# Designs tried in a protein design chat: VHH binders against Protein FAM237B (FAM237B). Part 2

Target 1, 88 residues: Protein FAM237B (FAM237B), of Homo sapiens (Human) (a0a1b0gvd1)
Amino acid sequence: DFEFQKGVLASISPGITKDIDLQCWKACSLTLIDLKELKIEHNVDAFWNFMLFLQKSQRPGHYNVFLNIAQDFWDMYVDCLLSRSHGM
Key: E = the ipSAE of ESMFold2; O = the ipSAE of OpenDDE; V2 = 0.75 times the mean of E and O plus 0.25 times the DockQ between their complexes.

## First folded at step 1 (VHH)

Design g2 (framework vhh_8ghr_2; at its last look DockQ between E and O 0.08; V2 from the best seeds 0.00; counts 0 for: pae E 9.6 > 2, unsure alone 56.9 < 65, placed apart)
Fold by ESMFold2, look of step 11:
Structure g2 (fold): chain B 88 residues (1-88), chain A 122 residues (1-122)
Amino acid sequence: as target 1 above (88 residues)
Amino acid sequence: EVQLVESGGGLVQPGGSLRLSCAASGFTFSDYSYIGWVRRAPGKGEELVARISSSGGSTSYADSVKGRFTISADISKNTAYLQMNSLRVEDTAVYYCASEYDLWGYFESDYWGQGTLVTVSS
């Protein structure tokens, strides 16, 4: 699941390392469900299944939405990492 | 590759009937909770016309089409249908197949693609 989730994000951030902070990953995933008002179950797996759906969709604009959400996720995730390192 | 393909639109006289089809590929309907039909009339916004659970046991309809339209699913063919009876000029629209992942108001206005055109006129 988690390796699949990282693979989905790699399409916009190919330099991502394997040392992922799971707490930030989960928090940012759930936060985006709320911020984007996604009509999915409120859990991490549902968010990434939705991201895969957008990435693989043939409907016009779905890939653009995928890219926008993925970029927002990455930006939030990096901010989360920085906040946790300073809180240590 | 996930795809929903609409078909069955056309020109019809008031009072006539059409059956629209939504063929799915790259997934099964049981991978989703609901499949539905959305229409966009000229100069109007989107309207959710009908929705059916992936199991086929729960349906809902817009008030404007209740009693005239019937949504159904054939899981073995991975296809949903919209039977449209007693058609009116006001039913003229482009019809789109949708899943629960299709978000209202989030995407650009061309989000839906081509759809299938239904024209009801004398």
Scores: ipSAE 0.006, ipTM 0.285, lowest interface PAE 9.6, mean pLDDT 76
Fold by OpenDDE, look of step 2:
Structure g2 (fold): chain B 88 residues (1-88), chain A 122 residues (1-122)
Amino acid sequence: as target 1 above (88 residues)
Amino acid sequence: EVQLVESGGGLVQPGGSLRLSCAASGFTFSDYSYIGWVRRAPGKGEELVARISSSGGSTSYADSVKGRFTISADISKNTAYLQMNSLRVEDTAVYYCASEYDLWGYFESDYWGQGTLVTVSS
């Protein structure tokens, strides 16, 4: 559910409601699973379910991890968009 | 009801040995990433002593106990152990076991036991 995934990140980036590049979105999600060595299934849905878990957790440590990963995702996603635009 | 129960603590002389046990109920170790032993000495903060993965394939130790302590787990019994050899006075503390979830290297403890007191004194 792509709309669900957008909802998770919208809490920290209101601009995410704009049109999303699906290729960059998926690539960044999967890349972060590897970079962060997340012990989850290697698919986009698992990544965002994990992000939702952290975001909704009542534990401050979980939210800090959420913010860290979310920021890395945003930076990576923006970089992906710029790279694709330059390559067109 | 979820519960962790530590046992095996006591009074020992320096150089002595103890074996602590941590019995879990209401959940299985495989539900978590790690089982850890944490100690709190009088007037000091919390210190991670040892950690073992739920699969039992990976262990880590504090530098202060390396070579002296060994963490292990019997998954079939849902019990973790801490073999403590060559005990020192500075090992005196209440020892707790905890279930831990690894979130990108951030270890979040979920459940803790009541602790067991280890006193090392001549």
Scores: ipSAE 0.097, ipTM 0.461, lowest interface PAE 2.0, mean pLDDT 90
Fold by ESMFold2-Fast, scan of step 1:
Structure g2 (fold): chain B 88 residues (1-88), chain A 122 residues (1-122)
Amino acid sequence: as target 1 above (88 residues)
Amino acid sequence: EVQLVESGGGLVQPGGSLRLSCAASGFTFSDYSYIGWVRRAPGKGEELVARISSSGGSTSYADSVKGRFTISADISKNTAYLQMNSLRVEDTAVYYCASEYDLWGYFESDYWGQGTLVTVSS
């Protein structure tokens, strides 16, 4: 779910996702290879369900992990966008 | 109330020994992946010195303390220990107990104790 994914990223930088086009998002979304680089050997649905679990957890440490993963996702997304802006 | 409480710090001479204890209340160690000991010396950053898995079987140590320190846990008492042998002046620090998650390679501390001071001098 695109809107949920934007909401996760907005938690670390409100406003940075407001101009993200769905086609750009689809082109730069996490793949199985990207998820393995994050040490997450799951599909995209499992990843976002895990993010929801962390966000809703009552454990303080879970929220810190949530923020760290969200930041890693954003960094990968930005790198993808930059690659595409150079014709890649 | 949820908390970790460290005890057992003190002043010892080089070559001496101390045993630190970490008691948890309001939660159980089995709720976490690891229990760790972190130290911070005056004027220095934090260093993870030892971890033990919640099952009590797996341990890891910083190179600076390997062979001298031993971490253990009594799950039935919800208490972790750090046995510190052959202490050196550079081991002088405040020692903190922390409950940790290992979530797919992400390590994060949930609860920290207030710390216990270890001074190795003279």
Scores: ipSAE 0.025, ipTM 0.355, lowest interface PAE 5.3, mean pLDDT 76
ESMFold2, look of step 2: ipSAE 0.000; ipTM 0.132
ESMFold2 (binder alone), look of step 2: mean pLDDT 74; pTM 0.755
ESMFold2 (binder alone), look of step 11: mean pLDDT 74; pTM 0.758
OpenDDE, look of step 11: ipSAE 0.071; ipTM 0.433

Design g3 (framework vhh_8ghr_2; at its last look DockQ between E and O 0.02; V2 from the best seeds 0.00; counts 0 for: pae E 11.9 > 2, unsure alone 64.95 < 65, placed apart)
Fold by ESMFold2-Fast, scan of step 1:
Structure g3 (fold): chain B 88 residues (1-88), chain A 126 residues (1-126)
Amino acid sequence: as target 1 above (88 residues)
Amino acid sequence: EVQLVESGGGLVQPGGSLRLSCAASGFTFSDYSYIGWVRRAPGKGEELVARISSSGGSTSYADSVKGRFTISADISKNTAYLQMNSLRVEDTAVYYCARGSPEELFEWYLSGMDYWGQGTLVTVSS
Protein backbone atom coordinates (compact mmCIF):
# COMPACT_ATOMS: atom_id res chain seq x y z
CA ASP B 1 0.00 0.00 0.00
CA PHE B 2 1.50 3.36 -0.97
CA GLU B 3 0.36 5.22 2.16
CA PHE B 4 1.78 2.44 4.34
CA GLN B 5 5.10 2.58 2.45
CA LYS B 6 5.26 6.37 2.91
CA GLY B 7 4.66 5.91 6.63
CA VAL B 8 7.47 3.38 7.01
CA LEU B 9 9.94 5.57 5.11
CA ALA B 10 8.95 8.70 7.06
CA SER B 11 9.31 6.83 10.36
CA ILE B 12 12.91 5.75 9.70
CA SER B 13 14.14 8.95 8.01
CA PRO B 14 14.73 10.91 11.26
CA GLY B 15 16.67 7.95 12.70
CA ILE B 16 18.95 8.00 9.65
CA THR B 17 19.96 11.69 10.11
CA LYS B 18 22.61 10.90 12.80
CA ASP B 19 20.48 13.03 15.16
CA ILE B 20 19.34 9.86 16.93
CA ASP B 21 19.61 8.06 20.25
CA LEU B 22 22.85 6.20 19.53
CA GLN B 23 22.44 3.68 22.37
CA CYS B 24 19.00 2.58 21.16
CA TRP B 25 20.17 2.62 17.53
CA LYS B 26 23.19 0.45 18.37
CA ALA B 27 21.21 -2.03 20.50
CA CYS B 28 18.53 -2.48 17.83
CA SER B 29 21.04 -2.70 14.97
CA LEU B 30 23.04 -5.39 16.76
CA THR B 31 19.91 -7.38 17.63
CA LEU B 32 18.58 -7.27 14.07
CA ILE B 33 21.97 -8.23 12.59
CA ASP B 34 22.14 -11.28 14.86
CA LEU B 35 18.56 -12.34 14.09
CA LYS B 36 18.99 -11.95 10.31
CA GLU B 37 22.46 -13.56 10.30
CA LEU B 38 23.83 -10.70 8.23
CA LYS B 39 27.51 -10.92 7.29
CA ILE B 40 28.46 -7.27 7.71
CA GLU B 41 30.70 -5.26 10.04
CA HIS B 42 29.08 -5.39 13.47
CA ASN B 43 28.48 -1.73 14.29
CA VAL B 44 25.97 1.13 13.97
CA ASP B 45 27.51 2.63 10.82
CA ALA B 46 27.53 -0.75 9.05
CA PHE B 47 23.82 -1.23 9.72
CA TRP B 48 23.03 2.33 8.61
CA ASN B 49 25.00 1.82 5.38
CA PHE B 50 23.25 -1.52 4.77
CA MET B 51 19.83 0.13 5.18
CA LEU B 52 20.80 2.96 2.82
CA PHE B 53 22.02 0.39 0.28
CA LEU B 54 18.67 -1.42 0.38
CA GLN B 55 16.72 1.86 0.17
CA LYS B 56 18.71 3.11 -2.84
CA SER B 57 18.78 -0.25 -4.62
CA GLN B 58 16.74 -0.44 -7.82
CA ARG B 59 17.02 -4.22 -8.14
CA PRO B 60 13.74 -6.21 -8.08
CA GLY B 61 12.72 -7.16 -4.54
CA HIS B 62 15.11 -4.83 -2.71
CA TYR B 63 12.38 -2.33 -1.85
CA ASN B 64 10.27 -5.04 -0.17
CA VAL B 65 13.30 -6.35 1.74
CA PHE B 66 14.04 -2.77 2.83
CA LEU B 67 10.46 -2.25 4.06
CA ASN B 68 10.45 -5.51 6.05
CA ILE B 69 13.79 -4.79 7.74
CA ALA B 70 12.90 -1.11 8.27
CA GLN B 71 9.65 -2.10 10.00
CA ASP B 72 11.41 -4.61 12.29
CA PHE B 73 14.13 -2.09 13.12
CA TRP B 74 11.76 0.82 13.70
CA ASP B 75 9.54 -1.21 16.02
CA MET B 76 12.55 -2.14 18.17
CA TYR B 77 14.02 1.37 18.08
CA VAL B 78 10.75 3.00 19.09
CA ASP B 79 10.31 0.49 21.94
CA CYS B 80 13.80 1.42 23.17
CA LEU B 81 12.96 5.14 23.03
CA LEU B 82 9.76 4.56 25.02
CA SER B 83 11.66 2.62 27.70
CA ARG B 84 14.16 5.49 28.08
CA SER B 85 11.49 8.22 28.07
CA HIS B 86 9.50 6.69 30.96
CA GLY B 87 9.96 9.04 33.89
CA MET B 88 8.64 8.39 37.37
CA GLU A 1 2.96 16.04 32.74
CA VAL A 2 1.46 15.15 29.37
CA GLN A 3 -1.47 17.43 28.55
CA LEU A 4 -3.65 17.91 25.46
CA VAL A 5 -5.99 20.91 25.27
CA GLU A 6 -8.70 21.15 22.61
CA SER A 7 -10.38 24.30 21.31
CA GLY A 8 -12.59 25.38 18.41
CA GLY A 9 -15.82 23.50 19.12
CA GLY A 10 -19.20 25.15 18.85
CA LEU A 11 -22.61 25.29 17.19
CA VAL A 12 -22.71 25.25 13.39
CA GLN A 13 -25.38 24.72 10.74
CA PRO A 14 -25.42 21.73 8.36
CA GLY A 15 -23.00 22.33 5.48
CA GLY A 16 -20.85 24.60 7.65
CA SER A 17 -17.20 24.31 8.68
CA LEU A 18 -15.20 24.31 11.94
CA ARG A 19 -11.51 23.98 12.74
CA LEU A 20 -10.49 22.21 15.95
CA SER A 21 -7.08 22.77 17.55
CA CYS A 22 -5.14 20.54 19.93
CA ALA A 23 -2.25 22.08 21.87
CA ALA A 24 0.19 19.58 23.38
CA SER A 25 2.51 19.98 26.37
CA GLY A 26 4.80 17.56 28.18
CA PHE A 27 6.01 16.00 24.88
CA THR A 28 6.90 17.23 21.39
CA PHE A 29 5.32 16.26 18.07
CA SER A 30 8.79 15.42 16.70
CA ASP A 31 8.91 12.59 19.27
CA TYR A 32 7.72 8.99 18.90
CA SER A 33 3.93 9.24 18.83
CA TYR A 34 0.88 9.95 16.73
CA ILE A 35 -2.01 12.34 17.28
CA GLY A 36 -5.62 11.44 16.60
CA TRP A 37 -9.09 12.86 16.84
CA VAL A 38 -11.69 10.59 18.44
CA ARG A 39 -15.37 11.46 18.74
CA ARG A 40 -18.22 10.16 20.87
CA ALA A 41 -21.86 10.93 20.16
CA PRO A 42 -24.59 10.24 22.77
CA GLY A 43 -25.50 6.55 22.73
CA LYS A 44 -22.59 5.63 20.45
CA GLY A 45 -19.12 4.23 21.03
CA GLU A 46 -15.85 6.01 20.35
CA GLU A 47 -14.81 6.50 16.71
CA LEU A 48 -11.30 7.40 15.56
CA VAL A 49 -12.03 9.94 12.80
CA ALA A 50 -8.50 11.01 11.84
CA ARG A 51 -4.87 10.51 12.82
CA ILE A 52 -1.49 11.92 11.86
CA SER A 53 2.01 10.72 12.69
CA SER A 54 3.59 13.31 14.99
CA SER A 55 6.59 13.58 12.64
CA GLY A 56 4.12 14.25 9.79
CA GLY A 57 3.71 12.53 6.44
CA SER A 58 1.12 9.88 7.29
CA THR A 59 -2.60 10.58 7.72
CA SER A 60 -5.65 8.34 7.84
CA TYR A 61 -9.38 8.95 8.08
CA ALA A 62 -12.55 7.06 8.96
CA ASP A 63 -14.77 6.35 5.94
CA SER A 64 -17.53 8.50 7.50
CA VAL A 65 -15.39 11.67 7.23
CA LYS A 66 -13.03 10.93 4.32
CA GLY A 67 -13.03 13.79 1.83
CA ARG A 68 -14.65 16.19 4.34
CA PHE A 69 -12.15 16.33 7.23
CA THR A 70 -8.43 17.13 7.05
CA ILE A 71 -5.93 16.57 9.86
CA SER A 72 -2.68 18.54 10.01
CA ALA A 73 0.06 19.42 12.50
CA ASP A 74 2.28 22.43 13.13
CA ILE A 75 5.40 20.97 14.71
CA SER A 76 6.82 24.41 15.59
CA LYS A 77 3.66 25.22 17.60
CA ASN A 78 3.24 21.67 18.95
CA THR A 79 -0.39 21.87 17.77
CA ALA A 80 -2.60 19.54 15.70
CA TYR A 81 -5.68 20.66 13.75
CA LEU A 82 -8.84 19.08 12.41
CA GLN A 83 -10.46 21.01 9.58
CA MET A 84 -14.10 19.89 9.33
CA ASN A 85 -16.01 20.80 6.14
CA SER A 86 -19.49 19.97 4.87
CA LEU A 87 -20.66 19.18 8.40
CA ARG A 88 -23.70 16.92 8.90
CA VAL A 89 -26.09 16.52 11.83
CA GLU A 90 -24.52 13.07 12.47
CA ASP A 91 -21.12 14.75 13.08
CA THR A 92 -22.55 16.10 16.38
CA ALA A 93 -20.28 14.71 19.10
CA VAL A 94 -17.66 15.49 21.71
CA TYR A 95 -14.30 15.54 19.91
CA TYR A 96 -11.18 14.44 21.79
CA CYS A 97 -7.57 14.91 20.89
CA ALA A 98 -5.50 11.89 21.88
CA ARG A 99 -1.90 10.67 21.76
CA GLY A 100 -1.12 7.19 20.50
CA SER A 101 1.91 5.03 21.09
CA PRO A 102 4.52 4.74 18.33
CA GLU A 103 3.69 1.06 17.82
CA GLU A 104 0.48 2.42 16.28
CA LEU A 105 2.20 4.50 13.60
CA PHE A 106 1.21 1.68 11.24
CA GLU A 107 -2.46 0.85 10.63
CA TRP A 108 -2.28 -2.78 11.82
CA TYR A 109 -0.90 -1.66 15.20
CA LEU A 110 -3.88 0.59 16.04
CA SER A 111 -4.98 0.11 19.66
CA GLY A 112 -6.16 2.34 22.52
CA MET A 113 -4.68 5.79 23.03
CA ASP A 114 -2.78 6.62 26.23
CA TYR A 115 -3.50 10.33 26.83
CA TRP A 116 -6.68 12.27 26.11
CA GLY A 117 -7.75 15.89 26.23
CA GLN A 118 -10.92 17.05 27.99
CA GLY A 119 -12.94 17.14 24.76
CA THR A 120 -14.69 19.89 22.84
CA LEU A 121 -18.38 19.78 21.90
CA VAL A 122 -19.39 20.13 18.24
CA THR A 123 -23.10 20.57 17.61
CA VAL A 124 -24.42 20.55 14.02
CA SER A 125 -28.03 21.74 14.07
CA SER A 126 -30.36 23.93 12.12
Scores: ipSAE 0.000, ipTM 0.087, lowest interface PAE 17.7, mean pLDDT 66
Fold by OpenDDE, look of step 11:
Order: C-alpha cells, then sequence, then structure tokens
Structure g3 (fold): chain B 88 residues (1-88), chain A 126 residues (1-126)
C-alpha cells in the first residue's frame, strides 16, 4: 500500500504527496534494508512496517533512527528519479 | 581467492580530488550487503567513510565526508569507487575497501566488514 508508505514519510517530506515512481520507490526500500543492515524481511512492506514501528515507538532514539532512514530514503529516491530521467 | 584491491591513492593538495577504485574478485558484490570504504588516519582508529548497498542503489556517508565524497559501484565490473572532492588535510589516511554483511541494526560500524583490501594511501597536503 503505497498510500500507507507515503503517509509514513509525509511526516518529514511534504513533497511526497506527488505521484511516486513505483520502481524507484520499491528499489530504494529494498536497498535500504541491505544498506542499513535491517534485520527484517526483505520486502517493501516489511521495510515500511518497520519505519512505522520506529516512528511510533516510545523508546528513546527510535524516532531519530526513523528520521535518519527516512532522510536516506528520500535522498536515494530523488537520485533514482534523476538517474532515470537521464536514461541511466 | 577473495581479493579487494584498492587503487587511486596519492598525494593531492587541499581542495583537490581523487578517485579511488576497489576491484573485487573471488566473490560477487551481490553476495554481500554492501561495499564500504574505511579509512585509518595517522594516530586514529578506523572510520567507516562510506558504504553502498550491493545493489548499488543506496549510499551512506560519515558526516565528516558528506557532500564531498561519493561512493558508487559498477556491479558488472564488481568494482566500487570513491570519488573524493574538496579534499582536506584531515582526509589523509589509508583507505580500505571492505565487504559487509548485515550484523547490527542501526549501527555505523566496522564489525560487519569481514574482508578488507590492503589499502591505498591518500595524502592531502599543501
Amino acid sequence: as target 1 above (88 residues)
Amino acid sequence: EVQLVESGGGLVQPGGSLRLSCAASGFTFSDYSYIGWVRRAPGKGEELVARISSSGGSTSYADSVKGRFTISADISKNTAYLQMNSLRVEDTAVYYCARGSPEELFEWYLSGMDYWGQGTLVTVSS
């Protein structure tokens, strides 16, 4: 559910209301699982469920982790869009 | 035989640029979570500088190099790169490339890197 996923990220990026590139969105989600070494199932839903968990967690530090990953996702997503626009 | 061979190091003036390469053999990037660049400055311990996912789609950087360094990978060549721009004296170090597997959640750590190259020296000096 991309609307759900966008909702999670919308807390830090109002620009997420735009139409998303599905390919970039999925690729970035999966890639971050590996890069961040997240101990979750390797699928897009698992990633965003984990993001939601962090966002809502009351444990100290989890929200900061959420913000960190969310920022990385956004940066990566934008890069993906740009790369595709240039045929790369 | 597993090998990581770094190249591209050298002497450069502050503000200059270098491009490091890391050629991997004996294994495939996709078999691991990421490739990273680690540096050891004189008198300091190792610092993870940058890493890129094995898919090549995600990058992460130490705060000290953000905006100046860019890690990339050519999966078809099993080679990783580190473009270093706006180099500073404090960037002087031996730079190693290393492969990494998932280990700790939310950690910017070295322990997950199970194989390192021999390193290439980068000296930034006026």
Scores: ipSAE 0.008, ipTM 0.197, lowest interface PAE 10.0, mean pLDDT 84
Fold by ESMFold2, look of step 11:
Structure g3 (fold): chain B 88 residues (1-88), chain A 126 residues (1-126)
Amino acid sequence: as target 1 above (88 residues)
Amino acid sequence: EVQLVESGGGLVQPGGSLRLSCAASGFTFSDYSYIGWVRRAPGKGEELVARISSSGGSTSYADSVKGRFTISADISKNTAYLQMNSLRVEDTAVYYCARGSPEELFEWYLSGMDYWGQGTLVTVSS
């Protein structure tokens, strides 16, 4: 669910809800599974379920992993938006 | 803010020695499975050079550096070190400090490094 996914990231970068590019969102989610070599199913929902698990975990270090993956996602997403602008 | 800061790189002649340091902030090494050093030689891919468990008790090395490099960690200072002896021209590379996943994530994230530093250049030249 896209609204759920935006909710997870909004806790780090508030106010992102109005400018979402679905193609970049999906592509970056799937690519990050590959880049980080995550051992989860290769689909967007699986990625964000894992992210929610990390975010809600009460274990030390899980939130740090969440923040690092979320930062990488945001950086990739912004680059994707720029690439689509340059592709025009 | 999570940060890994490498230092100690520089120019050295073959046969010389260097000691690299990796100071960590924003997290505690003991929360993660290992700290490692990865190098990238000019025009080549990445090689995991050395790894030490977050507790400091277990180490492993790439065959290319065994007997010449020693990894260590001072967990109370959140700092890891790579002592490089008997340096060769082929050791020329940018050396990165990296952390592994937390222990409880081994099953799901074991093969990934989730953060690395900006790197420090080591040049071995005669």
Scores: ipSAE 0.000, ipTM 0.222, lowest interface PAE 11.9, mean pLDDT 78
ESMFold2 (binder alone), look of step 11: mean pLDDT 78; pTM 0.793

Design g4 (framework vhh_8ghr_2; at its last look DockQ between E and O 0.47; V2 from the best seeds 0.00; counts 0 for: pae E 11.0 > 2, unsure alone 63.0 < 65)
Fold by OpenDDE, look of step 11:
Structure g4 (fold): chain B 88 residues (1-88), chain A 123 residues (1-123)
Amino acid sequence: as target 1 above (88 residues)
Amino acid sequence: EVQLVESGGGLVQPGGSLRLSCAASGFTFSDYSYIGWVRRAPGKGEELVARISSSGGSTSYADSVKGRFTISADISKNTAYLQMNSLRVEDTAVYYCARYGWRSYLSPGFDYWGQGTLVTVSS
């Protein structure tokens, strides 16, 4: 559910209204699982459930981890869009 | 007021070099994902030439300029640069500086461009 996933990021990027590039979105989600060595199931839903968990957690440090991963996601996602759109 | 002001363009012979600058004001690079240089050659469409992440940590280049152009940024000056070496006639274009990304809570894309600076490579 991409609407759900967008909702998770809405707090960081409320302007995320443009249609999601599904290929980039999925690829970046999965890639981050590996890059961040997240101990979750290797699928897109698991990633975003984990993100939601971090976002809503009351445990100190979790929100900062959420922000860090979210920022990396955006950077990677934008990179993917640019690569696909401009061949670089 | 948001501004992107390009400078450094001009006439150069093939094989020559130019260094373009893009001074940003009214916003900070860190508010966006990337700063890019886009060029438009006469009679041709837009081509993304190079991009640099707002942190300056990641760069990417069009195949047509790889090995010849280098994009960089001075975050403290809110300025991006494009070092263009080994210039070719086909590099002739108006070069625009543009900001891109979700970081500002905006939709992805180049949402603001400078007025551009003309680069003419001619013998």
Scores: ipSAE 0.028, ipTM 0.386, lowest interface PAE 3.7, mean pLDDT 87
Fold by ESMFold2-Fast, scan of step 1:
Order: C-alpha cells, then sequence, then structure tokens
Structure g4 (fold): chain B 88 residues (1-88), chain A 123 residues (1-123)
C-alpha cells in the first residue's frame, strides 16, 4: 500500500551504523520482496531505522510487518552465518 | 527478570552421548525468534552450534556438529534441549544457552546468556 509505504519512509531517520555480517545481510535481503520494494536492502542504517520504526509504531499492521521481516531475515541470516563460518 | 539456566553437562568418553537442557524464565519463547547453543572451547573463540525457532519448526546447525547434534524445544515448558551424540574430544567446551532478541538481528553479540555448563570428552 502506497499510503503505508509513504508513511513508513517519511518516518525513517538515518542513524547509527550497526555491525553485522554485510555479505550475509546482502545475500538475505536480496531474497526479501518487501525490502526490495522499499529500496533499503543495501543500506544497513536505513534498514535498522526502518525496523526500529516498525517495532515502535502503534499503527495496526506495522508490528506484523516487523515480525514478518524480522523472522524471514533472521532465518536466512543465521543460516548464512552457520554455512560460511568454520564451525558455525 | 530474564534467566536462562543450563543443565546436563559432565564428563563423557569419546563416542558417548549427553543431553543438555536450557530452562528459560522471565520471558516466553513465543516472544522471541530463536534460542541457540553457543560453545567456547579452551583456547578457541565462540561457536554457534545450533539454533531453533520459538515455534520449534526451524533448526540450524554448524557444520562441525551436523548429523551428531539435535536441537529441540518444549514450548509448554519453555525449555530447549541439545542432544549430543558421537561426542569427540574436540567437543569439549563450556556450552551456553543464548536468547536472540530483536536487536540481535542487526547487532553482534547475544541478548542474554545462561551460566554455561561444562562438557568434557575424555577417557
Amino acid sequence: as target 1 above (88 residues)
Amino acid sequence: EVQLVESGGGLVQPGGSLRLSCAASGFTFSDYSYIGWVRRAPGKGEELVARISSSGGSTSYADSVKGRFTISADISKNTAYLQMNSLRVEDTAVYYCARYGWRSYLSPGFDYWGQGTLVTVSS
């Protein structure tokens, strides 16, 4: 929904860089339609702030979007880490 | 408030088996995406050996333990388990149960850790 996307994007604040495995993050984000649609898949700060916004939002549906993205991303991200790291 | 308590560690001979338990309090598994087992061997860094989703439907393992270790969870008891079979001397480590919260998706480290339980594999 355009109105939903407009509201979310207007509320995103650029912020603090988070240390994550960027190669695993990029591999995972490229498979997520929602992140591609919002054009934030290659921007760690934007992605972090978007997730914080969704988590803290009181609008109906925002927390469900947060849960869906977080769950799918986490599944892929952890699997990537376990596959790439020796003994992880 | 939040606590993770491990049990089941001990001394076992090579080829033996152990089952570790992780009892959680102060939160429910349904509140968080994953519970994992992390080990730290003498002279080595930390290794995430296994993780399980709070629903119990999704599991993942380190290559070093695939086929030997099995992670499971009892959501009603808020307890996770690590069944360790065909143990090797190199599995000797302190095993920690760890909770992965929302910030952990995008940040290094772990939300909360248990106290750890020692597993020693030797004759």
Scores: ipSAE 0.006, ipTM 0.178, lowest interface PAE 10.6, mean pLDDT 68
Fold by ESMFold2, look of step 11:
Structure g4 (fold): chain B 88 residues (1-88), chain A 123 residues (1-123)
Amino acid sequence: as target 1 above (88 residues)
Amino acid sequence: EVQLVESGGGLVQPGGSLRLSCAASGFTFSDYSYIGWVRRAPGKGEELVARISSSGGSTSYADSVKGRFTISADISKNTAYLQMNSLRVEDTAVYYCARYGWRSYLSPGFDYWGQGTLVTVSS
């Protein structure tokens, strides 16, 4: 669910819940499943459930993976926003 | 206090070049997703022309400047640069340095802005 998805990143970006572009959010989530070849279902909820698992894992390697994917998501999402706005 | 200070603007003829600088204080570039350059032309809205990730390896450009502008960063000087080549009259604008970050408590996109530096491309 979208509120759940926003909550996963809230610990590192509390303002992320404001004025979200759903098209960019969904497109970037699905694209990362493909780019990272994640072994999960190809849908947005599955991506953010996986991100929550990594974020809450007690294993240090999982948190590092979470941060790397979160950074890639943020970069892609902001690029998507800027591409859609043209002349922001 | 986070501050971004732009410099390097000025008057240049079409086809010329300028290099803009964005000196940051109150944070380290490596702590954020990216630094961007946004321009505002007279009578127009804002356009993000370039961005660079905190790692310095990921860049993105507006189609209008791709191939002509290059963004870079010198982490040791905590400074980002915009090299602007083959300038055109339509590049005339006030150029702002802006910060984006996934660790910011502000809305997605820009959370801190510089004061701007004027670039005028004219004969």
Scores: ipSAE 0.007, ipTM 0.198, lowest interface PAE 11.0, mean pLDDT 76
ESMFold2 (binder alone), look of step 11: mean pLDDT 77; pTM 0.782

Design g5 (framework vhh_8ghr_2; at its last look DockQ between E and O 0.22; V2 from the best seeds 0.00; counts 0 for: pae E 11.6 > 2, unsure alone 57.6 < 65, placed apart)
Fold by ESMFold2-Fast, scan of step 1:
Structure g5 (fold): chain B 88 residues (1-88), chain A 125 residues (1-125)
Amino acid sequence: as target 1 above (88 residues)
Amino acid sequence: EVQLVESGGGLVQPGGSLRLSCAASGFTFSDYSYIGWVRRAPGKGEELVARISSSGGSTSYADSVKGRFTISADISKNTAYLQMNSLRVEDTAVYYCAKDEGYFWSELDYGMDVWGQGTLVTVSS
């Protein structure tokens, strides 16, 4: 969660494309139904802007929504990275 | 300053149509907010009649207006609209534009953050 939040911050830096694996991000984003409903499943910038919005929001519940999305995404993303690292 | 300003209200006969506009100032519509139209008739409570994500990706309507009202938003003009067709006497109310920064996937409604001053719609002969 801690490392994922650091990754979100890294993704808004000048070196965004080297800080996140775009193939694994794309695979994960295509399986998230809510991203399809928002029409942002193919837009990594829109996804990160949405995550930052939820994190900065003063609305009750927005941070919990952030955590739930972050945890689901992170689990799938890490699984993808591990599969690629191990030659799967 | 953060503000919503309604316009387009007036007097129409039953079966007529009106288009309400809601102009935002002091902020820009975002993909993660809702713009809604809430009405209040004399002696009645408030009713959310239509809601749209500012990106235009999702809309919802009260059962009382489904098929008659259409909500839309123009992000480039920072303006939302409510097209009201087949108006009925019971549609007579003050119509308010409101912004809600609610999360679209949430079942929780945290209410509206910013309200306009309202525009009167009267449907009578």
Scores: ipSAE 0.000, ipTM 0.125, lowest interface PAE 14.2, mean pLDDT 67
Fold by OpenDDE, look of step 11:
Structure g5 (fold): chain B 88 residues (1-88), chain A 125 residues (1-125)
Amino acid sequence: as target 1 above (88 residues)
Amino acid sequence: EVQLVESGGGLVQPGGSLRLSCAASGFTFSDYSYIGWVRRAPGKGEELVARISSSGGSTSYADSVKGRFTISADISKNTAYLQMNSLRVEDTAVYYCAKDEGYFWSELDYGMDVWGQGTLVTVSS
């Protein structure tokens, strides 16, 4: 559910409320699972469920981790869009 | 009761292969947990050999076994495996299956909350 996923990120990136590139979104989600070495299932839903978990966690440091991953996702996603626009 | 039970250890010649199994009970492979294989060689400390997310989504290996060992998990069987190929004498150790709760691979240490009884792997000519 992309609307759910966008909702998770919308709190920190208003730009994500726009129409998303599905391919870039999925690719970046999966890539970050590996890059961040997340203890989750390797699928898009698992990534965003985990992100939601961190976002709402009361454990110290989790929100900062959420922000970190979210920022990386956004940066990666933008790069993906730019690459695609260049025919890559 | 939460427990891990290893099996598959034994005596093997250098260059041989073994497949270890770790059957988990009392919990399911889920909830951002890791399953790891930790070995203790004679006269040496513990070494994290391999780990996998409980959902099988991510794996990590010690440099000493990379390219030779493969960790996997069958969620339907609640079982993790360690395929050990090209075994060396220095791979001789008691291999423990362990479970860790955490969210990042970098957080994994030897403070895992559940450990199996261990299975002995002896590599000798």
Scores: ipSAE 0.032, ipTM 0.411, lowest interface PAE 2.3, mean pLDDT 86
Fold by ESMFold2, look of step 11:
Structure g5 (fold): chain B 88 residues (1-88), chain A 125 residues (1-125)
Amino acid sequence: as target 1 above (88 residues)
Amino acid sequence: EVQLVESGGGLVQPGGSLRLSCAASGFTFSDYSYIGWVRRAPGKGEELVARISSSGGSTSYADSVKGRFTISADISKNTAYLQMNSLRVEDTAVYYCAKDEGYFWSELDYGMDVWGQGTLVTVSS
């Protein structure tokens, strides 16, 4: 569920709950699976389930990795939005 | 009880080969588990020799063993292996199998939380 996916990042970026570009969201999620060579199913839900796992892990290193991937996602997502707007 | 048991160590001449085994019990490897081999030579610190994810898709090796050692896992047997080829005298050490819950990507960190008893590998002419 897309609402679940937004919830994973809401604690880090409260503004993420406004209107979201679904195309950019899906593309960035899938791209990070490939770029980081994650060994999970190649779909958006799998990516965000993995992100939730990292976020809720009791190991401090897992949370730091979660934050790093979340920042990469956000940077890519914003760039995606800007590219689509610039083409106007 | 989670346990790792190493086997396959011994005495071998330079240029020889050995295969170490690490049998796991008390757990099944998760999709995010890592298994590694750490060695400790007399009078030296620990060196992470090789690490593999449970899926086999992410491996790393110490520079000192790249091209000579191969780590692998057989999930159906709950066992990891270290194939050591072209052995050198400096490979002489006690080799420990260790497990961690890690990640499948290039920036993974680790902290081994389960260790085996160690198996001695001696390479000597």
Scores: ipSAE 0.000, ipTM 0.137, lowest interface PAE 11.6, mean pLDDT 76
ESMFold2 (binder alone), look of step 11: mean pLDDT 74; pTM 0.748

